# Miniprotein binders against Uncharacterized 14.6 kDa protein in sodA1 3'region, part 18

Target 1, 131 residues: Uncharacterized 14.6 kDa protein in sodA1 3'region, of Leptolyngbya boryana (Plectonema boryanum) (p51586)
Amino acid sequence: MQTLAQMDILVVDDDPDTRDLLRFMLEDEGAIVTVAPNAKEALSLLERELPKLLVSDVAMPEMDGFELIGRVRELPKGETLPAIALTAYAREEDRQAALRSGFNDYLTKPVDPLELIRLVQQYCLAFPPDA
Below, E stands for the ipSAE of ESMFold2; O stands for the ipSAE of OpenDDE; V2 stands for 0.75 times the mean of E and O plus 0.25 times the DockQ between their complexes.

## First folded at step 11 (miniprotein)

Design Q1 (from L4 with K57Y; at its last look DockQ between E and O 0.95; V2 from the best seeds 0.68)
Fold by OpenDDE base, look of step 11:
Structure Q1 (fold): chain B 131 residues (1-131), chain A 81 residues (1-81)
Amino acid sequence: as target 1 above (131 residues)
Amino acid sequence: STVRITVRFEGDDPEQLRQAVEWILRIARRLGLDVEVRVEGDTVTIEVRGLSPRQAYAIAAYVRIIARYLGLEVRVEVETD
């Protein structure tokens, strides 16, 4: 099923296995997926073109996901870009930290790709891609 | 031709082994793949058949992620049928 057809998604994670898994699963649903191994590269991509959705790891070296989303929110149209955080912990304080930093939602690692797809589908329905 | 993956998890916590199996099965079912599971002591063997190369690549990645998270020893074998 192509539930995410033509949806541009940027996945940011320093773990190559996570990037490979999520890219495959999202592309299998028809999404157009770009991956970045770190926040610096992700920000470069985002400054050039905003996706429909950002999925980012929080715990990354050099620049973490909290700083990344802060920078994103300063970009043109970045203020409204849907963004999902991938966090190591399921604690409420961690969820609140993600939301306060600028993320719209969060998922705990290890990421359940089916849960991610479901969440992405919700955003696709709420903010459908251009025809 | 299709790809077959054989995954072997080892661990002394049966609950962790069970969780690993469940996560793999969920993905396999979502992709409509043929799966067999064998449990022998602290070792669980999962065989997934009929995979495309891309599917095999993704599943192998997921297996490694699961193993690292649960602290399980894992061995993955990939072969073409």
Scores: ipSAE 0.568, ipTM 0.816, lowest interface PAE 0.7, mean pLDDT 90
Fold by ESMFold2, look of step 11:
Structure Q1 (fold): chain B 131 residues (1-131), chain A 81 residues (1-81)
Amino acid sequence: as target 1 above (131 residues)
Amino acid sequence: STVRITVRFEGDDPEQLRQAVEWILRIARRLGLDVEVRVEGDTVTIEVRGLSPRQAYAIAAYVRIIARYLGLEVRVEVETD
């Protein structure tokens, strides 16, 4: 099942287990996955080339996901980059904060692999590569 | 060749053990893997068979995430099938 074939996805999370899991699940669906362990490395990658989709943890040391998405929205074509937040927070105001910060959607941790694939498909397949 | 992974969760809250089992079963079945579950007191053992090395690595990562989230003790063993 290659539902994400040729979809370039950047995953940002300071937890190596989460990076490993998300990379595997997305690559198993055919995606091309790049990982970054922090927001600074993520910004370096994003400034060189935008992916089709950004998936980013919110709670990261130094620069958190809220600051990261704010910087991303200032980049050329970054204002329209689909971005999904990974959050440990279940409260409505916390979820609203992620959306107000510039994310398009969110997933609650621990990430459910089936929900991850569904949500990523929703954003990636709305705008397929070079279409 | 394929790999088997044996996961042992231990904790004193049966609901957390049930949640851990459910999450592992969902990913294992999505990947088409054989799974067996044994429950003995405060310990649940999950054996997943037929994995590629990549699948085993990913499931081990997910297992550690689950254990940390639920506050469970966990042991993981990986063997060639």
Scores: ipSAE 0.615, ipTM 0.827, lowest interface PAE 1.1, mean pLDDT 86
ESMFold2 (binder alone), look of step 11: mean pLDDT 80; pTM 0.757

Design Q2 (from L4 with V7I V48I V78I; at its last look DockQ between E and O 0.94; V2 from the best seeds 0.84)
Fold by OpenDDE base, look of step 11:
Structure Q2 (fold): chain B 131 residues (1-131), chain A 81 residues (1-81)
Amino acid sequence: as target 1 above (131 residues)
Amino acid sequence: STVRITIRFEGDDPEQLRQAVEWILRIARRLGLDVEVRVEGDTVTIEIRGLSPRQAKAIAAYVRIIARYLGLEVRVEIETD
């Protein structure tokens, strides 16, 4: 099924297994996926072109996801870019931290790729890609 | 060409082993793949056949993620089907 056809998604995670898994699962749904191994590279990509959705790990070395999303929100049109955080903890305070930092939603690690797909689908329906 | 992946989880907590199997099965079902599961003591063996190389790579990645999270020992073998 191609439920995410033509949807540009950037996945940021320092774990290569996570990048491989999520890229495959999202592409299998028809998404156009770009991956970045760290926040610095992600920010470089985002400054060049904004995707339809950002999925980012929070706990990354050097620049974490909280700082990344803060930088993203300062970019042109970055203020409204949907963004999902991948967090290690399911605690409410962690969820609130993600939201306060600028993320729209969060998922706990290890990421359930089917849950991610469902969440991404919601954003696709709410903000359909260009035809 | 298609490949077969064999996954072996080892652990002394049967609930963790069960959870690992469930997560793998969910992905396999989503991809429409046939799966066999064998349980022997503290070892669970999962065989998935007819995978594309890309599918196998993704599943292997997921297996490693699960193993690290649950603290399970794991072996993954991929061979031509």
Scores: ipSAE 0.833, ipTM 0.929, lowest interface PAE 0.5, mean pLDDT 92
Fold by ESMFold2, look of step 11:
Structure Q2 (fold): chain B 131 residues (1-131), chain A 81 residues (1-81)
Amino acid sequence: as target 1 above (131 residues)
Amino acid sequence: STVRITIRFEGDDPEQLRQAVEWILRIARRLGLDVEVRVEGDTVTIEIRGLSPRQAKAIAAYVRIIARYLGLEVRVEIETD
């Protein structure tokens, strides 16, 4: 598999089925995928080493995805890390909330894995982000 | 060793059953897998053959996500060949 070969991607979601699905689909495209079941574990991983892209659920207990991305944007080199939010809400207000929080884009749950791959490819292989 | 997965969705809303089938077919075709679909009243059966165990795990996960989102009853069986 070639399209995401050697791209380090961190996936954060408290649903194990979502973690299993997204890990497989991205690895099938050649990515190196790390998963985290919550924002605390995700932040620990991110403080150690930044991936090429972050995919994070928003609605997580305790620390949600908005708090997570805010913390990420304070990390060294974290200000430009491409980040995609996974959200249950599809309205314009949800898009604006994700952008205000520091995400570059978002996808509505349940995640369409083909749309996820397309968006991930866009951010992993594209020019610098807007931030 | 390959496996086959048999997925049975059941529900009252034909549009939700159609949507579930559509999502499964799209991922299965992306993965190059053989898919057979049978419709019997309120039940749709999808059989996918030639999967690796990792593919089966991923598809089973997606099936559970779809069923929860659409409010469908689902049964999943995975058998080695």
Scores: ipSAE 0.767, ipTM 0.891, lowest interface PAE 0.6, mean pLDDT 88
ESMFold2 (binder alone), look of step 11: mean pLDDT 84; pTM 0.824

Design Q3 (from L4 with Y62W; at its last look DockQ between E and O 0.95; V2 from the best seeds 0.83)
Fold by OpenDDE base, look of step 11:
Structure Q3 (fold): chain B 131 residues (1-131), chain A 81 residues (1-81)
Amino acid sequence: as target 1 above (131 residues)
Amino acid sequence: STVRITVRFEGDDPEQLRQAVEWILRIARRLGLDVEVRVEGDTVTIEVRGLSPRQAKAIAAWVRIIARYLGLEVRVEVETD
């Protein structure tokens, strides 16, 4: 099944296992996935070209996901870029923090790849990639 | 040729071991992979067969993630069939 065909997704996480897993699972659905090990590299990529969706860990050293999404929202077209936060905590206050910082949605770690796929599918349907 | 992964979880909490199995099976089933599970005391062995190298890499990553999350001891063996 190629439910995410041609969808550009950037995944940002300092854990290489998470990057490997999510890249594979999303590519298996037909997505075009780029991964970044930190927010600095992610921002460099985003400044060059915006994906259709950003998936980012929040708890990263140096620059966390909250700061990253803030920078993204300042970029041209970045104000409307769909973005999903990956958080260690499931508390409502953590969810609100993610939303206030600029994320559109959130998932708790460990990230269930199937749940992520379902969520990405929703965004794909709402904002179809270019044919 | 295909790859086989053997995963061994160890822990004194049977509920955690059960959760680990369920997490692994969830992904394995999605990928249509052949899985066998054996439980012996505080040790659970999961064998996943017929994997491509890329699938094996992803499954191994998932296993490590789950182990860290649940605080379980884990051993992963990867071999070609």
Scores: ipSAE 0.841, ipTM 0.930, lowest interface PAE 0.5, mean pLDDT 92
Fold by ESMFold2, look of step 11:
Structure Q3 (fold): chain B 131 residues (1-131), chain A 81 residues (1-81)
Amino acid sequence: as target 1 above (131 residues)
Amino acid sequence: STVRITVRFEGDDPEQLRQAVEWILRIARRLGLDVEVRVEGDTVTIEVRGLSPRQAKAIAAWVRIIARYLGLEVRVEVETD
């Protein structure tokens, strides 16, 4: 089933296995997936063109996901970009920190790709392909 | 044309081994893959058959993620059918 057809998604994670897994599973659902191994490369891509959805790890070296989303929210049209955080922590304070930093939602690691697909589908249904 | 993956997890916490199996089965079932599981003490062997090369790469990645998160020793063998 191609429930994500024509949906542009950027996945940011410093773990190559996570990038490989998530790209495959989202592409299998029809998405157009771009991956970035760190926040600086992700920001460079985002400054060129915003995707329909951002999925970003929080714990990354040098620039973490909290700083990344802060920078994204300052970009033109970046204030409304749907963004999902991937976090190691399931505690209420950690959840609130992700949401207050500018993410719309979160998933705890290890990221079950089926749970990610379900969450992505909810956000992408608001922007069905017209072209 | 299809690929077979053999995964061997080893660890001394049976709940972690059960969790690893469950996580692999969820993805394999979603992808329609044939799976065989054998449990022998501290070792679990999972054989997944019928994979495309792209599916094999994804499953191998998931296996490595699981092993790192749960602290399990893992060996992955990939063989063309």
Scores: ipSAE 0.736, ipTM 0.869, lowest interface PAE 0.7, mean pLDDT 87
ESMFold2 (binder alone), look of step 11: mean pLDDT 80; pTM 0.743

Design Q4 (from L4 with A60R T80E; at its last look DockQ between E and O 0.88; V2 from the best seeds 0.82)
Fold by OpenDDE base, look of step 11:
Structure Q4 (fold): chain B 131 residues (1-131), chain A 81 residues (1-81)
Amino acid sequence: as target 1 above (131 residues)
Amino acid sequence: STVRITVRFEGDDPEQLRQAVEWILRIARRLGLDVEVRVEGDTVTIEVRGLSPRQAKAIRAYVRIIARYLGLEVRVEVEED
């Protein structure tokens, strides 16, 4: 399937298994995926060029996802970049924390790759990628 | 050439074992892969066939994620067909 064709996605997670899994599943749908192992490298990439969508782990060493999204929202055009948080907990207060920090949506870990694909597809429909 | 993965989960909670199988089956079905499952006591064996090397890498990653989350013992074997 090519439901995410030409969609640039940045995935940030300190777990290499998560990066490998999500990269494959999203690329299998036709997305153009870049991965970063930490928030610092992710921010460097984002400062150079913004993707269509950011998917980021929240609980990362050194700089967590909350701080990352805060920095992203300060970048030019970063204020409107769609961003999905990957969180350890499904509690409503955790969801609200992610939203207040600047994320648009959230998924709980361990990430169901099919659920992520469905959610990304929604953003693709709402914000079509460049032809 | 294709790859075959054999996954063995071990745990004393049958519900956790069931969940592990369910998640693996869902991704395997999405990818159109052939899967066989055997349950013996506290051990579940899942065999996935016909994988590309890239698919195998992703499946193995997912298996490890599942095992860590559920606290299951896991062994993964990868063989070429």
Scores: ipSAE 0.837, ipTM 0.930, lowest interface PAE 0.5, mean pLDDT 92
Fold by ESMFold2, look of step 11:
Structure Q4 (fold): chain B 131 residues (1-131), chain A 81 residues (1-81)
Amino acid sequence: as target 1 above (131 residues)
Amino acid sequence: STVRITVRFEGDDPEQLRQAVEWILRIARRLGLDVEVRVEGDTVTIEVRGLSPRQAKAIRAYVRIIARYLGLEVRVEVEED
């Protein structure tokens, strides 16, 4: 029985449908989910309190996910924060770009709900909550 | 307190329609929901029953994401079950 109970997760995506879907899927597994509609709001939240996991879209207007993760890796304790990128293209070059930018892994859009849960569980269980 | 969602995808590529159906069936199966699918030419109708309002919001969001990604026309109707 795998669960995300008590896992604080921040989801960043400029598409409200994506935020609604991901919040529901993760909360259905017991997670505590915060959403942000853009990278600047996400950074404000992250500077106040780090979640256990970050899930962020890459293609966002103004500040994209690559810039966001770069800033996150500069925060105290941010260098070890597990982070998953959401990307529209699944070529190996795109995967490598996400990893070089500082993400730990990625999912291709449109997000498969079952794959989302499995990957999030993988990172949350590998980096258990510090409560 | 339960709702039903009727989703109608329209498009000229049978593979895209099939993929949309598959994705909706997978999430509906994950959530334990009743699903009926009807195919009429370039139109596929999917009816999902027994949803909570939260599930309906999520399914509607996913349907809209799928339609945008695949370039399908979509209409979603939500009714009290």
Scores: ipSAE 0.769, ipTM 0.897, lowest interface PAE 0.6, mean pLDDT 87
ESMFold2 (binder alone), look of step 11: mean pLDDT 84; pTM 0.815

## First folded at step 12 (miniprotein)

Design N2 (from R1, 15 letters changed; at its last look DockQ between E and O 0.96; V2 from the best seeds 0.83)
Fold by OpenDDE base, look of step 12:
Structure N2 (fold): chain B 131 residues (1-131), chain A 81 residues (1-81)
Amino acid sequence: as target 1 above (131 residues)
Amino acid sequence: TKVEITIKFTGDDPEQLRQAVEWILRIARRLGLEVTVEVKGDTVTIRIEGLSPRQAKAIRAYVRIIARYLGVTVEIEIEED
């Protein structure tokens, strides 16, 4: 069974390996995945249409994930968009910083794709996709 | 098309090599793939068969991520059917 069927997910990460990995793993679960290599492109996509879930790296050049989520929260209906941060920082202070910035949840790199799937599944149940 | 991928990790810390193998095995098992592991000295060779091209691409990406994280050297060979 594909547990993420019909779930529209945007993945933002400047690392192509991470984009390739996460796209595959999430699509394998039936999700509809779009990837962006930077926050600027991600924001352009988000301004056009909001996904059901945003997964974003924090440490990105030019515009980091903290700034990105801040901009997202200013968009129409962006205030309630579920968002997960991916970061190399594992300290509780960093987790709290992500949450204060606007993310709903937090995972540390290197991302365990199975853990990400489990977390996304939780959001799928809490915020089911449109029929 | 079926693809075979051969992953060779090299490092002076056996624990790091063990961890590398464990990460790869986790994803391989999730995908229902058959894996062969061989350990020789400071080198661990992992062979995975029967992959789709998409699976191979994803696993290669994951291998590179794990190698960078653990600080181990990696060689990857992909052979397409």
Scores: ipSAE 0.834, ipTM 0.929, lowest interface PAE 0.5, mean pLDDT 92
Fold by ESMFold2, look of step 12:
Structure N2 (fold): chain B 131 residues (1-131), chain A 81 residues (1-81)
Amino acid sequence: as target 1 above (131 residues)
Amino acid sequence: TKVEITIKFTGDDPEQLRQAVEWILRIARRLGLEVTVEVKGDTVTIRIEGLSPRQAKAIRAYVRIIARYLGVTVEIEIEED
């Protein structure tokens, strides 16, 4: 059941355990996953090749996820890139903050891998690649 | 190669231990893995058998994330089946 077959996904998180977990879960669904340990590396990757979906932690040292998504939305193809925030906060205020920053949706940490897959599927299928 | 992972959570809040177990059970069942759970005092032991090395790495990562989030003590052993 490869529901994400050949979908390019970039995962940004400074925690190596989170990168290992999310890469495995998404690859198990057929995705092509690239990981980045910080926003600077993520921007370098995004400049070279835009994925179908960005999943990014918010709480990262130096450049956080809100700064990262702001930079991404200024890229020509980045303004429509589906992006999911990973945040420690579950309040509606946190959802609104993520949306105002440019994310399309969010998940609370610790990330439920099954909810991650569901949400990723939703956004990968809703934002098809440019023909 | 197939491996076995043994996870021991220790904590003084039964709800946190229950939540940790629930999270591990959900991912293990999604992956089609059989688990056994033993509760003894303030320690819960979870054994998962028949994992691939990739599955074991992912489960270990998730277990460490859970332990840090909940503030529970964890011991993880991985052995070749």
Scores: ipSAE 0.746, ipTM 0.886, lowest interface PAE 0.6, mean pLDDT 87
ESMFold2 (binder alone), look of step 12: mean pLDDT 81; pTM 0.777

Design N3 (from R1 with S1T T2Q E15D Q16T R18K Q19E E22Q R29K L33I; at its last look DockQ between E and O 0.90; V2 from the best seeds 0.82)
Fold by ESMFold2, look of step 12:
Structure N3 (fold): chain B 131 residues (1-131), chain A 81 residues (1-81)
Amino acid sequence: as target 1 above (131 residues)
Amino acid sequence: TQVRITIRFEGDDPDTLKEAVQWILRIAKRLGIDVEVRVEGDTVTIEIRGLSPRQAKAIRAYVRIIARYLGLEVRVEIEED
């Protein structure tokens, strides 16, 4: 069973291994995954069309994920786009910083594959699947 | 077509090597695959058989991420099985 079938997800991370991993894990669940290697390319994509969910690394060179999400929240209909931060820090202050910047939730690195899928399902499916 | 991936972590701290194995077991559990683990001195070898090429590529990406996170040396080999 593909629980994310036809869900359009944008993944933003400057690490190619992370992009490859996340694309595979989400596509294995049926998602349509677009990847971006930096925040500027991600913003360009988001200005053209919003996905169902944004998953973005925070620690990126040039424009970081905090700046990216701030820009996204200023876009038409971007104020309600579900967004998950990827962060190296598990401290409560780091969680609060991500939420204050505009993300809805976060995952600590290295990403646990089971937790990734659980959290993505939570934000993509909103309501229980057809019984 | 099935492939085998062989992962060799090398380090002088057995707890760090054990943690690396635990991370690999998480992705293996998600994918529903079993792994074989061998410990030989400062080297841990993990072998996974019966993979698709796409699965092997994803596991290699994860292995490289884990190795960098833990500061371990790693060698990854993918062969047709």
Scores: ipSAE 0.756, ipTM 0.883, lowest interface PAE 0.7, mean pLDDT 88
Fold by OpenDDE base, look of step 12:
Structure N3 (fold): chain B 131 residues (1-131), chain A 81 residues (1-81)
Amino acid sequence: as target 1 above (131 residues)
Amino acid sequence: TQVRITIRFEGDDPDTLKEAVQWILRIAKRLGIDVEVRVEGDTVTIEIRGLSPRQAKAIRAYVRIIARYLGLEVRVEIEED
């Protein structure tokens, strides 16, 4: 299946297993995936070029996902970049916190591969890649 | 090159072991592959054949994530099929 063909996605997570899993799942659908092990490196990449979608862990050392998305929203064209948070908490208040910080949506850990693909597909359809 | 992955979850709670199996079955189904499952006491063994090395690596990563989440001991072996 190639439902995410031509979609550039940046995945940010300090867990190498998560990075490996998400990269595989998204690339298997045809996406072009870049991974970053921390928010600092992610921000450096984002300052150079924005992807079509950002997927970021929230609970990261040094700089967490909330701070990261805040910095992203200050970048040129960063205000409209679709962003999904990965969180350990499933409470509604945690979802609201992610949204208030600047994320568009969220997924709970452990990430369900099928749920991930379905959610990313929604954003692909809503914001189709450039021709 | 095709490989086989053997996953062994160990735990004293059968419900937790069952949940681990369900998680693995979800990714296997997504990949369109069948699995063999064996239950032996407090150990569940899952075997998956005919995988690409990339698929096997991803499954191993997922297995480790699930094991940590559920508090299970896990052993993963990957060998050429």
Scores: ipSAE 0.829, ipTM 0.923, lowest interface PAE 0.5, mean pLDDT 91
ESMFold2 (binder alone), look of step 12: mean pLDDT 82; pTM 0.799

Design R1 (from Q2 with A60R T80E; at its last look DockQ between E and O 0.93; V2 from the best seeds 0.84)
Fold by OpenDDE base, look of step 12:
Structure R1 (fold): chain B 131 residues (1-131), chain A 81 residues (1-81)
Amino acid sequence: as target 1 above (131 residues)
Amino acid sequence: STVRITIRFEGDDPEQLRQAVEWILRIARRLGLDVEVRVEGDTVTIEIRGLSPRQAKAIRAYVRIIARYLGLEVRVEIEED
């Protein structure tokens, strides 16, 4: 059974291995996944159409995930877009930084894809895809 | 068709090797794949058969991530089975 059926997810990460891994694992659960290699491209996509969920690395060159989510929250309907941060650190201050910047939740790298799936499932239940 | 992936982790810390194996086993078993593990000194070999090309690509990506995180040397071979 596909637990994320038809859920639109945007994954933003400058690491191609992370993009490949997460895209596959989420698609394997039935999600509709788009990936972006940087925040600029992600923002361009988000300005055109919002997904159901944003998953973004925080430590990216040029524009980091904190700035990205800030810009997203300024978009129409962007204030309610669920967003998960991928961070290198598990410290509470890092979690608080992610939340203050606008993320709803966070996961530490290296990303456990099964943990991500479970977290995404929670948002799927709370905000099911449009019929 | 299906492919076989062979993963070889090398390192002088047995605990790091164990962690690498554990993470790979978790994803492989989640995907319903059969796995064989062999330990030879400071080298651990993981063999997974019957993968789709997409599965193999994803597992290879995960292997690379794990190796970088743990500081392990790694070799990955993908071949038709």
Scores: ipSAE 0.846, ipTM 0.935, lowest interface PAE 0.5, mean pLDDT 92
Fold by ESMFold2, look of step 12:
Structure R1 (fold): chain B 131 residues (1-131), chain A 81 residues (1-81)
Amino acid sequence: as target 1 above (131 residues)
Amino acid sequence: STVRITIRFEGDDPEQLRQAVEWILRIARRLGLDVEVRVEGDTVTIEIRGLSPRQAKAIRAYVRIIARYLGLEVRVEIEED
């Protein structure tokens, strides 16, 4: 089963275990996954070509995910790119901060890979691309 | 060829050990893998057989994520099945 066949997804996280896990789970569903270990490299990739979906850690050294998404929203066609935040904080204030920063949704760490797949499917396969 | 992964969690909080096992069981079941769990005091051993190398790498990554967030000691062994 390849529910994400040919969907281009960028995963940004400074933890190599998170990158390995999420890459495998999404590729197992047929996605084309690019990984970046930090926001600087992620932004370079995004400025060249936007994926179908961005999954980004928030707590990254130097440039965090909030700054990254802010820059993404200023890119051509970046205003509507579906983006999911990965956050250590589960409080309502943290949810609101992610949404105010420009993310469409969030998942709390440690990331449940099955919930990530479900949420990614929702955004990649839903009729509106930014749902 | 297939590999087997042996995961040993160790910690003094039984609820955290149980949670770690539950998370590993969910991903293993999603992947259609048979799991053996053995509990001995502060130690839980999980063995999963019949994995592809890609599956083993992903599960090892998830195991390390879980251990860090729960504060558990962990050892992981991967060997030919």
Scores: ipSAE 0.780, ipTM 0.899, lowest interface PAE 0.6, mean pLDDT 88
ESMFold2 (binder alone), look of step 12: mean pLDDT 86; pTM 0.865

